# VH-VL binders against Vitellogenin-1 (vit-1): the designs that were tried, part 22

Target 1, 170 residues: Vitellogenin-1 (vit-1), of Caenorhabditis elegans (p55155r1310to1479)
Amino acid sequence: SVCKVQKNQIRTFDDVLYNTPLTTCYSLIAKDCSEEPTFAVLSKKTEKNSEEMIIKVIRGEQEIVAQLQNEEIRVKVDGKKILSEDYSAHQIERLGESDIVIELPEGEVRFDGYTIKTQLPSYSRKNQLCGLCGNNDDESTNEFYTSDNTETKDIEEFHRSYLLKNEECE
Short names: E, the ipSAE of ESMFold2; O, the ipSAE of ESMFold2 at other seeds; V2, 0.75 times the mean of E and O plus 0.25 times the DockQ between their complexes.

## First folded at step 17 (VH-VL; framework fv_cosibelimab)

Design n6 (from m1 with heavy chain I108Y; at its last look DockQ between E and O 0.98; V2 from the best seeds 0.87)
Fold by ESMFold2 at other seeds, look of step 19:
Parts: sequence; structure tokens; C-alpha cells
Structure n6 (fold): chain C 170 residues (1-170), chain A 119 residues (1-119), chain B 112 residues (1-112)
Amino acid sequence: as target 1 above (170 residues)
Amino acid sequence: EVQLVQSGAEVKKPGSSVKVSCKASGGPFSDYAISWVRQAPGQGLEWMGAIIPIFGTPNYAQKFQGRVTITADESTSTAYMELSSLRSEDTAVYYCARSKYRGSAFDYWGQGTLVTVSS
Amino acid sequence: NFMLTQPHSVSESPGKTVTISCTRSSGSIASNYVQWYQQRPGSAPTTVIYEDNQRPSGVPDRFSGSIDSSSNSASLTISGLKTEDEADYYCQSYDSSTHYVVFGGGTKLTVL
């Protein structure tokens, strides 16, 4: 199962396509919402009118942040900028000048500054995933679960529930 | 203005537990790291553990493993630290502090909460 | 995992320059950023140096930080020492192997 975030739209793990109003505030893209979370993927726009994104991946005890800067992917691990020759020591693979793969406990996240692809096994964390990518339950109807785990058909309510609003972003 | 406001001072008996709150306002909360740091009278700073609220899985210093529980409530922008099986040597000022990333500097600190453990 | 060792105290006269060291016991001091905090009595710490040598807005440029890989140490240097600089100073780094925040033991700066 693959969730794709690109060009203000999301195709969920359950193959549901919808427009996303991503902002300069982080949104929760995908997370292990079990009793002992093992990963979370967040993203925000670099600017209000840009398709370029910043990704934050929390993976066990590490926090990985990546974005394009000067047409090259720049990566921080736990706040420290790392060079591309050190990516493999952090289970990060460079697949080109501006394309990286970040390993997850089960699966991976691919990112190039404009597209986020989160790939998980089809059996992985069924009904225990949350975020804008959905819960991976093999149901592709027009029904979503908000961050408080209530079902809604209102896509705007679904979006708002995963938006991390604060005074420093819009 | 970013602000971290902690709950008030507490006096506890040995063997009991204490739970200190830290309410954030005026800035990001859920994707920042919230750490707990204590300082015994006349002593240095001691990191106890941290949580990134949106992630929810805390990380604890080895010394406190099994006695400390760190949690966060995103709906109230509040982090909590609970320390159990209190001893006299746990008498300290307990701070919460915020950092943008796990390994980054603490840019804002709470005012501190004095916990006194006495018989 | 590692420890950060600071001198217990340092003193110097107003107008002079003082340097406070922070030595890492194992692994390279350069493997993670070093931060420095100032703490006055009765107050929470405040950052005076982050990311080895950067000053937050509002911190005077007479505060500077540096890294010395040969001695495996960081240093906080305060030039033009003023009586208001009298405080406790802590270095801090991050242990990538344990994922812990590590503080130095602290240094009491006395301005004579």
C-alpha cells in the first residue's frame, strides 16, 4: 500500500483521492496510532503558494527533517545537518540529486521536495494507522476518521483534524 | 510570545508520586520536543526525558526508567511528567523546556516547579 | 554514551576575557552541536550559544563559542567581562547513540 502526497492532493493507502489544503503549518500525513507508536510522517508547505514541501519523519528514537534547498535535498537528523555520504548510517538512501528514501520499521518514505510516497506492507498496522493517508483498512468508500477517531464524510473536517495550527504558521 | 507555564510547588512524602504540568502557548507545541530537566538545590541540570506530542512515544534517561512517565495532551497543549517512588534526593526544581528538534537547544523554559520530598 | 566535564569555577576581573571549557569523555565533540546556557540564581537557564558558535537574538557579541577537535572540547568565551555575567554556565550536547540530552556539570563564573 502506497500513499502519495503531491500537487495539493493525496491518494490514500486505500486508494481514495482528494484535494488537500496543505499550509505552512504541519499536517499529520501518516502515523502508527497503535498503543506504542513507531513512526509519524508530517509535512508542510515551504510557502503559501508553493508545491514544495518540508517533510518530518519521526522514526523510533530519531527525528528526520528534509527539504529542497538550492535544488538539493538537505537532511537533518535530530536537528543536526548531515551530509549525503552519512545518509546510509541513518537508514536514508539517496536515489538521485534531489530524491531520498527514509526507511521505516516496516516500509519506507520517498521524498523529492514535491512528492511524498509512504509505502507500507498491506498487512501493516491495519486499522491502527491515522493521518491524512487514512487507516489502511482496504476500504475505499468516502468515509474518513478524524484525529479523535470519529467517522466523517466531511473532507474539510477530516483535514482540519490533522492540521497542527499555531501562531507561527498559516 | 511563547510561554511555558508549570503547575505550582508541591510537598510530598517519600514513596508517593508527583505529577507536574507544563502548558504551552504562543507558539508550536505538537511537533516540538518537550523535555523535563531537574535541578537539585546547589546542583547542576539533569535531563529526565522528552516527548514529541504528535508522536506520543517518550524517551527516558536511564536513571529514571521505570519511575518517570512523560505524556502530552495536544488538545490542551500541555505536557506532564510524573515521578513515582519519591525519595528525599528527588527534592529539586523541575523544569519543562522546548526544543525545535530532539538535539537542538532549548529555546524556552518553564518557570520551574519546586518539589520537596520530606518525611 | 558520554559525559561533559566543565571546571567547577572560573574567576576573572571586569574587562578581561574568560574561557569556560567543556570536554567530551568519549566520541567526538564534533558529532553533535554544543549549546551553552547561562543561569542566574532563582531563574531558568537561557541560551547564550547554540549550534557550537551561534548567538540567539539579544545575546551580546562578546559571547562566542568554539569547538576544538584535538582536545575534544567546546569553549564558551566571554570578552569584555561585566559584573552581570556572574552566573552558572552549562554546556549541553546530544548523544546520538542513546538519544539522550547531556549537560555538563556547570561552571560558576565569578567576576572579581
Scores: ipSAE 0.839, ipTM 0.921, lowest interface PAE 0.7, mean pLDDT 91
Fold by ESMFold2, look of step 17:
Structure n6 (fold): chain C 170 residues (1-170), chain A 119 residues (1-119), chain B 112 residues (1-112)
Amino acid sequence: as target 1 above (170 residues)
Amino acid sequence: EVQLVQSGAEVKKPGSSVKVSCKASGGPFSDYAISWVRQAPGQGLEWMGAIIPIFGTPNYAQKFQGRVTITADESTSTAYMELSSLRSEDTAVYYCARSKYRGSAFDYWGQGTLVTVSS
Amino acid sequence: NFMLTQPHSVSESPGKTVTISCTRSSGSIASNYVQWYQQRPGSAPTTVIYEDNQRPSGVPDRFSGSIDSSSNSASLTISGLKTEDEADYYCQSYDSSTHYVVFGGGTKLTVL
């Protein structure tokens, strides 16, 4: 199962496509919402009018942040900038010139500055998923559950419930 | 303006538990790391653990593993630290502190909460 | 899993310069950023240096930080000492292998 975020669109784990522009505030893309969360994927725009994104992946006891800077993917692990020769020590793989793959406990996230692809195994529906990528239950009606697990048909309400609003972002 | 406001001082008996709150306002909360740091009288700073509220799984220093529980409530922008099986050496000021990333500097600190453990 | 060692105390006269060291016991000091905090009695710590040598807004430029790989240490240097600089100072780094925040033992700065 794959969730894709690109060009103000999200294609969920359940293959539902909708338009929901990310902002300069982080949004929760996908998360293990079980009693013992193992990962979370967040993203925001670098600027209000850009399609370029910053990704934050929380994985166990590590926090990985990546973005393009000067046409090169720049990675921080727990706040420390790391060089591409050190990526493998942090379960990060460079693919091609502008792509990275960040390993998850079960799955991976691929990122190139403009596209986020989160790939999880099929049995991940037993891991209670939440976020803008939906819950991976192969039912479209379940993908519009807000962060407090309230069903809604309103895409904007769904998006707002996963938006990490604060005084320092849009 | 970012503020971290902690709950008031506590006096506890050995063997009991204490739960300290830390309410954040005026800035980001859910994607920042909230750490708990204590300082015994006349002693240095000791990191106890941290949580990123949106993630929800805390990380604990080995010394406190099994005795400390760190949680967060995103709806109230409040983090909590509970320390169980209290001993006299747990008498300290307990601080919460915020960092943008787990390994980054703490840019804001709470005012501290004195916990006194006495028989 | 490393320790950061600071001198217990330092003292110097107003207008002079003091340097507080922070030595890492194992692994390289350059493996992670070093932060420095100032703590006045009865107050929470505040950041005076982050990412080895950066000053937060509002911290005077007489505070500076540096890294010395040969001695495996970080240093906080305070020039033009003022009486308000009298405080405890802590260095701090991060251990990537344990995922712990590590503080130095602290240094009491006395302005004579």
Scores: ipSAE 0.839, ipTM 0.919, lowest interface PAE 0.8, mean pLDDT 90
ESMFold2 (binder alone), look of step 17: mean pLDDT 94; pTM 0.949
ESMFold2 at other seeds, look of step 17: ipSAE 0.831; ipTM 0.918
ESMFold2, look of step 18: ipSAE 0.837; ipTM 0.921
ESMFold2 (binder alone), look of step 18: mean pLDDT 94; pTM 0.948
ESMFold2 at other seeds, look of step 18: ipSAE 0.837; ipTM 0.923
ESMFold2, look of step 19: ipSAE 0.837; ipTM 0.921
ESMFold2 (binder alone), look of step 19: mean pLDDT 94; pTM 0.950

## First folded at step 18 (VH-VL; framework fv_cosibelimab)

Design p1 (from n6 with heavy chain S99A, light chain T98N; at its last look DockQ between E and O 0.96; V2 from the best seeds 0.87)
Fold by ESMFold2 at other seeds, look of step 19:
Structure p1 (fold): chain C 170 residues (1-170), chain A 119 residues (1-119), chain B 112 residues (1-112)
Amino acid sequence: as target 1 above (170 residues)
Amino acid sequence: EVQLVQSGAEVKKPGSSVKVSCKASGGPFSDYAISWVRQAPGQGLEWMGAIIPIFGTPNYAQKFQGRVTITADESTSTAYMELSSLRSEDTAVYYCARAKYRGSAFDYWGQGTLVTVSS
Amino acid sequence: NFMLTQPHSVSESPGKTVTISCTRSSGSIASNYVQWYQQRPGSAPTTVIYEDNQRPSGVPDRFSGSIDSSSNSASLTISGLKTEDEADYYCQSYDSSNHYVVFGGGTKLTVL
């Protein structure tokens, strides 16, 4: 299953397409919401009116942050900038000039500064996923569960529940 | 402005547990690394562990594994550290501190919570 | 794990320059950033240097940080010493292999 985020749209793991104008506050894109979380994927816009994003991937005991800077992907692992020749040591692969693949425990995240593709196996964490990418339950009619696990058909309420709003972002 | 406000001083008997809270306000919480650092009287700083609240899985310094539990509540922007099986050597000031990334500098610290373990 | 070793104490006269060392026991000091904290009695630490040599807003430019790969150490340098600089100073780095924050033992700076 693949969840795609680009151009203020999300196509969920369950193939539901909706508009979500991400902000400069982080939003939870996808997370293992089991009792023992193994990964989380967050994203925000670099600027209010930009389609460029910053991605944060938490996996195990590592934290990976990536964004475009001057047409090149800049990657930090646990706050330290790493060079492209060191990517493979951190289970990160460079594909072409500006694409990277970040390994997850049971899948991967592909990112190029404008598009996030989160790919998980069909049976991985079924019904235990949460975030704007949905719960991967193979059902598109009740896809929207808020962060407190209540079902809604209000897309704005759904989106707002995964927004990490604070005084330093908009 | 960013503030980390901790719960008040505690006096505990050996063998008991203590739970210290750290409430964040005025800035990001859920995606930051919240660490607990202690300092025994006249001694240096000792890192105990950390949590990124949105992720929810804490990591601990090896010497505290089995005795420390770090949790976070995103709805109240509060992190907690519980230390069990207290001994007199656990008498210390316990700080919470915030870092943007796991390996980054702590940009804000709580005021500290004195825990005294005495019979 | 690695350790960060600092001198127990240093002293110097007002107006002079002091350097506090922070030596990493194994692996390269350059593997992760080094931070420096100032702690006055009864107060929480505050950052004076981050990412090896960067100064937070409000920290005077007489505070500087450096890395020496040949001695596997970091240094905090305080020029133009003032009596208000009297405090404990800690270096700190991150062990990315074991995922630990590592502090140095601390240095008491006395301004004579």
Scores: ipSAE 0.840, ipTM 0.922, lowest interface PAE 0.7, mean pLDDT 90
Fold by ESMFold2, look of step 18:
Structure p1 (fold): chain C 170 residues (1-170), chain A 119 residues (1-119), chain B 112 residues (1-112)
Amino acid sequence: as target 1 above (170 residues)
Amino acid sequence: EVQLVQSGAEVKKPGSSVKVSCKASGGPFSDYAISWVRQAPGQGLEWMGAIIPIFGTPNYAQKFQGRVTITADESTSTAYMELSSLRSEDTAVYYCARAKYRGSAFDYWGQGTLVTVSS
Amino acid sequence: NFMLTQPHSVSESPGKTVTISCTRSSGSIASNYVQWYQQRPGSAPTTVIYEDNQRPSGVPDRFSGSIDSSSNSASLTISGLKTEDEADYYCQSYDSSNHYVVFGGGTKLTVL
């Protein structure tokens, strides 16, 4: 299953397409919401009127942040800028010229500055996913669950529940 | 402005546990790394562990593994540290501190919470 | 796991310059950024240098940080010493192999 974030749209793991009002505040894109989380993917816009994004991938004991700067993807691991020759030591792969792949415990995130593709195994018995990419439960009925795990049909309420709003972003 | 406010001082007996809170306001919380750092009287700083609240899985220093539990509640912007099986050498000031990334500088610290362990 | 070693104390007269060293025991000092904190008696620490040599807003430019790969150490330099600089100073780095924050043992600066 694949969740795609691009150009103010999200196509969820369950193939539901909707407009995403991403902002300069981080939003939770996808997360392992089981009793022992193994990953989280967050993103925000670099600027209010831009389609460029910053991603933050929390993967076990590591925190990976990536964005385009001067037409090249720049990567930080736990706050330290790393060079592309060091990517493989951090389970990051450069694909061609234009994007990177960040490994997850059972899946991957692809990112090129404008598109986030989160690929996870098909539905599993014990996994609980949460975030704007949905819960990956193999149901395409309208099941948007807010961050407090309540069902809603209101897309804006769903999005707001995963927005990390604070005094420093809009 | 950004503020980290900790719960008040505690006096504990050996063998008991203590839970210290750290409430954040005025800035980001859920995607920052919240660390706990202690300092025994006259001694240096000792990192105990950290949590990124939105992620929820904490990291612990090996010395405290099995005795410390770090949690966070996003709805109240509050992090917690619980230390069990207290001994007299656990008498210290316990600080919470935040960092933008796990390996970056702590830009704000709580005021500290004195925990005294005595018979 | 690596250690960061600082001198226990340093002292110097007002107006002079002092350096405080922070030596990493294994692996390169340049593997991760070094931060420096000032702690006055009875107060929480505050950052005076981050990312090796950057000053937070409000920290005077007489505080500077540097890295010396030859000695595998970081240094905090305080020029034009003032009596309010009397404090404990800690260096800090990150152990990316074990995912720990590592503090130096601390240095007591006495302004004579």
Scores: ipSAE 0.842, ipTM 0.920, lowest interface PAE 0.7, mean pLDDT 90
ESMFold2 (binder alone), look of step 18: mean pLDDT 94; pTM 0.951
ESMFold2 at other seeds, look of step 18: ipSAE 0.839; ipTM 0.920
ESMFold2, look of step 19: ipSAE 0.841; ipTM 0.922
ESMFold2 (binder alone), look of step 19: mean pLDDT 94; pTM 0.951

Design p2 (from n6 with heavy chain G27R; at its last look DockQ between E and O 0.85; V2 from the best seeds 0.77)
Fold by ESMFold2 at other seeds, look of step 18:
Structure p2 (fold): chain C 170 residues (1-170), chain A 119 residues (1-119), chain B 112 residues (1-112)
Amino acid sequence: as target 1 above (170 residues)
Amino acid sequence: EVQLVQSGAEVKKPGSSVKVSCKASGRPFSDYAISWVRQAPGQGLEWMGAIIPIFGTPNYAQKFQGRVTITADESTSTAYMELSSLRSEDTAVYYCARSKYRGSAFDYWGQGTLVTVSS
Amino acid sequence: NFMLTQPHSVSESPGKTVTISCTRSSGSIASNYVQWYQQRPGSAPTTVIYEDNQRPSGVPDRFSGSIDSSSNSASLTISGLKTEDEADYYCQSYDSSTHYVVFGGGTKLTVL
């Protein structure tokens, strides 16, 4: 199962397509919401009117942040910029000039500055995922559960429940 | 404006546990890390562990592994540190502190919570 | 698994310059950023230098930070020393191999 974020749209793990107006605040894209979370994927826009994004992947004890700078992906691990020669030591693979793959415990995240693809095994994390990518339950009808796990038909409420506000984006 | 407000001072007996809270100002937690740092009387700063509340899985310093539990409740914007099997050496001021990244500077600190362990 | 070693105390007269060292025991001091905190009695620490040599807004430009790879150390330099600079100072870095925050032992600065 693949969740794709691009051009202000999300195609969920359950193949539901909808608009998601990402902001300059991080939003939760996908997360292991079991009792022992193993990963989280967040994203925000670099600027209000840009399709360019910043991705944050939290996995285990590491925090990986990536964005395009000068037509190539630049990566921070736990706040420190790292060089592409060190990517493999952090389970990150560079595919071309501006494309990276960040390993997850049971899948991967691919990012090129404009598109985020979160790929998990189809059998993995059923009903234990949360975020804008949905819960991966192979049920298109009941995809919109807010962060407090209540079902809604209100797309704005769904988006808002995964928005992470702070002093830098309000 | 961000403010971290901690629970009040505690007096505990050896062998018991203590749970200290750290509440962020009226906004939910963000993607920031919340660390717990203690300082025994007249001593330096000692990092105990951290949590990124949106993620939920804490990281602990080896010294405290097995005795410390760090949690967060996003609905109340509150992080917690629980230390069990208390000893007199655990008498200290316990701080919570926020950082943008796990390896970056702490930009906000709680006021500190004095925990006194004595019989 | 490294330690950061600071002198226990330093002192200097008002108007002069003091430097507080922070030496890393293993691995390169440049592997991660070094932060410096000022702590007054009864108060939580506050940041005076982050990312090796950056000042937060509101911190006077007489505070500066530097890295010396030859001695594997970081330094906090306070010029034009004032009596209000009397405090404890801690360096801090991050161990990316263990994922731990590491503090130096602290330095008491006395302004004579």
Scores: ipSAE 0.770, ipTM 0.896, lowest interface PAE 0.9, mean pLDDT 89
Fold by ESMFold2, look of step 18:
Structure p2 (fold): chain C 170 residues (1-170), chain A 119 residues (1-119), chain B 112 residues (1-112)
Amino acid sequence: as target 1 above (170 residues)
Amino acid sequence: EVQLVQSGAEVKKPGSSVKVSCKASGRPFSDYAISWVRQAPGQGLEWMGAIIPIFGTPNYAQKFQGRVTITADESTSTAYMELSSLRSEDTAVYYCARSKYRGSAFDYWGQGTLVTVSS
Amino acid sequence: NFMLTQPHSVSESPGKTVTISCTRSSGSIASNYVQWYQQRPGSAPTTVIYEDNQRPSGVPDRFSGSIDSSSNSASLTISGLKTEDEADYYCQSYDSSTHYVVFGGGTKLTVL
């Protein structure tokens, strides 16, 4: 019920471990891919050679972006930088270990600049998940489904299907 | 390098629907917010709603809730706005506009689509 | 929800300075960034100020933006006024409680 992204590795909701080199372009980590999506989690590297990441969480009507800057986690909500004293008003909790928890409709995302943990309850398998964290179907398999739900054995094709290239990343 | 190109002008009767498209060149679409903003003749700008294509769940202004549907097709880099139960007061130019976040400035605007609702 | 109130029109002679106000009706103007858009007849709006006081590339430095918390307002100031500045100007902010984009009513600038 936990997907972990750290050190260029992903351990999926279905306990599949693989190496994936995240880039400076956002990749879709996990998303509710039902007919009525409730959340999406995206991440990118701050620099090509860094283990440090930027996370974007879209939940309901909010868009939350977080990263470390000068050893301090900085948070934007809908494009506006907010202070740590205002985190609770946005269902964000600062833990005493210099990391944050961002609530999801069912579950949470924990982030400290280097590790992303997306935790969902086991009963949320009805949410039709997609992304690099897998579809959470209780099947541990070597096959992966791309963003158009096409089966592949090619991990690089799988990763590329969730990569969001744009003019802001090269 | 981004350009937003909208579908052409339409003339509609009251009670019908209109669907306006907004296509982005260069595919920088999926994680940006795409808003729809209208402007009635001689009037100001009015925000109708927005979508982030990778997320897929739109957000609507209260005034348009129940009449507007905003969708996006990532494969074609196209957003759509459909407005139903048209009235003469819906005569306006309809713009799509892109922002990095929902609350940030619009950095690209479409050329606008005139929708005329004749009574 | 809040409204953003702008004067309906302003006018000033070439070479002078004009200021267009944008007053927020409830809650603090500083709660979110204020943007300013210029719209010439027959054209889509373009950004002249974002994040309260930042200019996009290509916007002349005679355009400036400011926030005054005591009057709960934002201002667009255009110095060295030129005839090409004649346009409609809109302020815009974001309501984080409703998650809506809010535009001001617009101001027609006439260069005398």
Scores: ipSAE 0.717, ipTM 0.883, lowest interface PAE 1.2, mean pLDDT 88
ESMFold2 (binder alone), look of step 18: mean pLDDT 92; pTM 0.943

Design p3 (from n6 with heavy chain S30K; at its last look DockQ between E and O 0.98; V2 from the best seeds 0.85)
Fold by ESMFold2, look of step 18:
Structure p3 (fold): chain C 170 residues (1-170), chain A 119 residues (1-119), chain B 112 residues (1-112)
Amino acid sequence: as target 1 above (170 residues)
Amino acid sequence: EVQLVQSGAEVKKPGSSVKVSCKASGGPFKDYAISWVRQAPGQGLEWMGAIIPIFGTPNYAQKFQGRVTITADESTSTAYMELSSLRSEDTAVYYCARSKYRGSAFDYWGQGTLVTVSS
Amino acid sequence: NFMLTQPHSVSESPGKTVTISCTRSSGSIASNYVQWYQQRPGSAPTTVIYEDNQRPSGVPDRFSGSIDSSSNSASLTISGLKTEDEADYYCQSYDSSTHYVVFGGGTKLTVL
């Protein structure tokens, strides 16, 4: 299953489409919320009124951050800029000049600066995923669980619960 | 503006445990790395481990594996370090410190917490 | 797994220049950024150099950092020494293979 973030919209793992109010604060897009998390995917906008995003993928003991700069994807691994010739050593694949794939333990994240596609096996982490991409439970009726695992029909409450609000962003 | 405020000094007996808190305010918390670094009297800095609160899985230096537990409470913006089976060699000042990325410089440090382990 | 080795102490007169070395035991010093911290007595450390040679806002330009790949070392250079520079200095890097933060042993700078 695939979760797609693009143009202020999210299509969840369970194929539910809604508007996403991504901001310059990070939001939790998808995460392994089991008792031993293996990955998390976060994203924010580069600027308030832009469709361009920055992603942060935490994968085991590595932290990968990517964004477009001057129409090229810039990648940092644990804070260090990595040249494209070194991507494969970090399980990152370059697909052309502005498109990358970042491996996850059981899936991948594809990113081009404007679209985030998180792909996981359909059997993966049933009811143990959390974030704006939903819980991947093959049920369209209960996609909206807040970060404290409370079911809600209020999309605003759902979004707020995954927003990493702080004094440096808005 | 950005602050890391730690719990107060502690005096402990050998074999016990200590839990030190680190409350963050005035800046990002959940997606930053919070490290614990200790310094024994007259000694250098020693990294113990770190956590990124939103991720929740901590990383520990091998020397402390099995004795240290690092956690974070997102709702209170507080990180914790618990060190068990204390020995006199664990007498040190314990710092929390924040970095934007796991391999980046620590841009803010807590004031330090003195833990004294004595009979 | 590597160590960072610093001299235990250095000293120099006010107005002069001092250099503190930080030598990596295995793997390349250039594999990850090197940071430098100043720690005055009774205080927490503060960053004086990050990403090899960058100064945080408020750090005087007489502090500089450099990398020498041939000696596998980083250096902190302080020119125009002032008595307020008397402190302990630590280099720090990151081990990508173990995912550990690594500190040097520290250098006590005495301004004579």
Scores: ipSAE 0.822, ipTM 0.919, lowest interface PAE 0.8, mean pLDDT 91
Fold by ESMFold2 at other seeds, look of step 18:
Structure p3 (fold): chain C 170 residues (1-170), chain A 119 residues (1-119), chain B 112 residues (1-112)
Amino acid sequence: as target 1 above (170 residues)
Amino acid sequence: EVQLVQSGAEVKKPGSSVKVSCKASGGPFKDYAISWVRQAPGQGLEWMGAIIPIFGTPNYAQKFQGRVTITADESTSTAYMELSSLRSEDTAVYYCARSKYRGSAFDYWGQGTLVTVSS
Amino acid sequence: NFMLTQPHSVSESPGKTVTISCTRSSGSIASNYVQWYQQRPGSAPTTVIYEDNQRPSGVPDRFSGSIDSSSNSASLTISGLKTEDEADYYCQSYDSSTHYVVFGGGTKLTVL
């Protein structure tokens, strides 16, 4: 199962496509919402009208933040910038010129500054996932559960429930 | 304006527990790291642990493993630290502080909460 | 696990320069950033240096930070000392292997 975020669109783990313009506030893309969370993937726009994104991946005791800067991916681990030769020590792989792969406990996140692909096994965390990528339950008709696990037909309510709104972003 | 406002001073008996709150306002909360740092009288700063509220899994300094519980409530923008099995040497001012990343500087601190443990 | 060692106290006259050291016991001081905090009596700490040598807005330019790999230490330098600089100063770093925040023991700065 793959969730793809690109160009103000999300294609969920259950292959549901919808328009949701990400903002300069972080949104929860995908998270292990079990009783013992092991990862979370967040993203925001660098600027309101940009297609460039910043990704934040929390996995275990590490926090990885990446964005495209000067046509190169810049990576921070726990707030410290690391260079591409150090990526493998942090379970990060550089693929070609513009892509990175960030390992998850089960699966991975691929990112190039414009597209986020979160890939998990099809059986992984069924009905224990939450976020804009849906719950990975193989049903396209029940994808929109808000952060309090309430089903909605309102895409704006769904998106808003995963938005980390604050006074410093829009 | 970013503020971290902590609960008031407490006097506790040995063997009891204390739970200190830290309410954030005026800035990011859910994706920032909220740490708890204590300072015994005349002593230095001692990091106890941290949580990133949206993630929900805290990490604790080894010294406090098994005695400290750090939680966060996203709906009220409030972090909590509970310290159990209190001893007289736990008498300290307890601070919450936030950082953008786990390894980054603390940009805002709460006012501190004095916890006094005495018979 | 590493410790950060600071002198217990330093003192100097107004207008002069003082340097406070922060020595890392194991592993490289450059493995993560060093922060410096100022704490006045009865108050919470405030950041005076972050990311080794960066100064937050509102901190006077007479505060500077540096890293010395040969002595495995960080330094906070305060030039043009003023009586308002009298405070406790803490260095802080992060241990990437344990994921712990580590503080130095603190240095009391007395402005004579």
Scores: ipSAE 0.804, ipTM 0.914, lowest interface PAE 0.9, mean pLDDT 90
ESMFold2 (binder alone), look of step 18: mean pLDDT 94; pTM 0.950

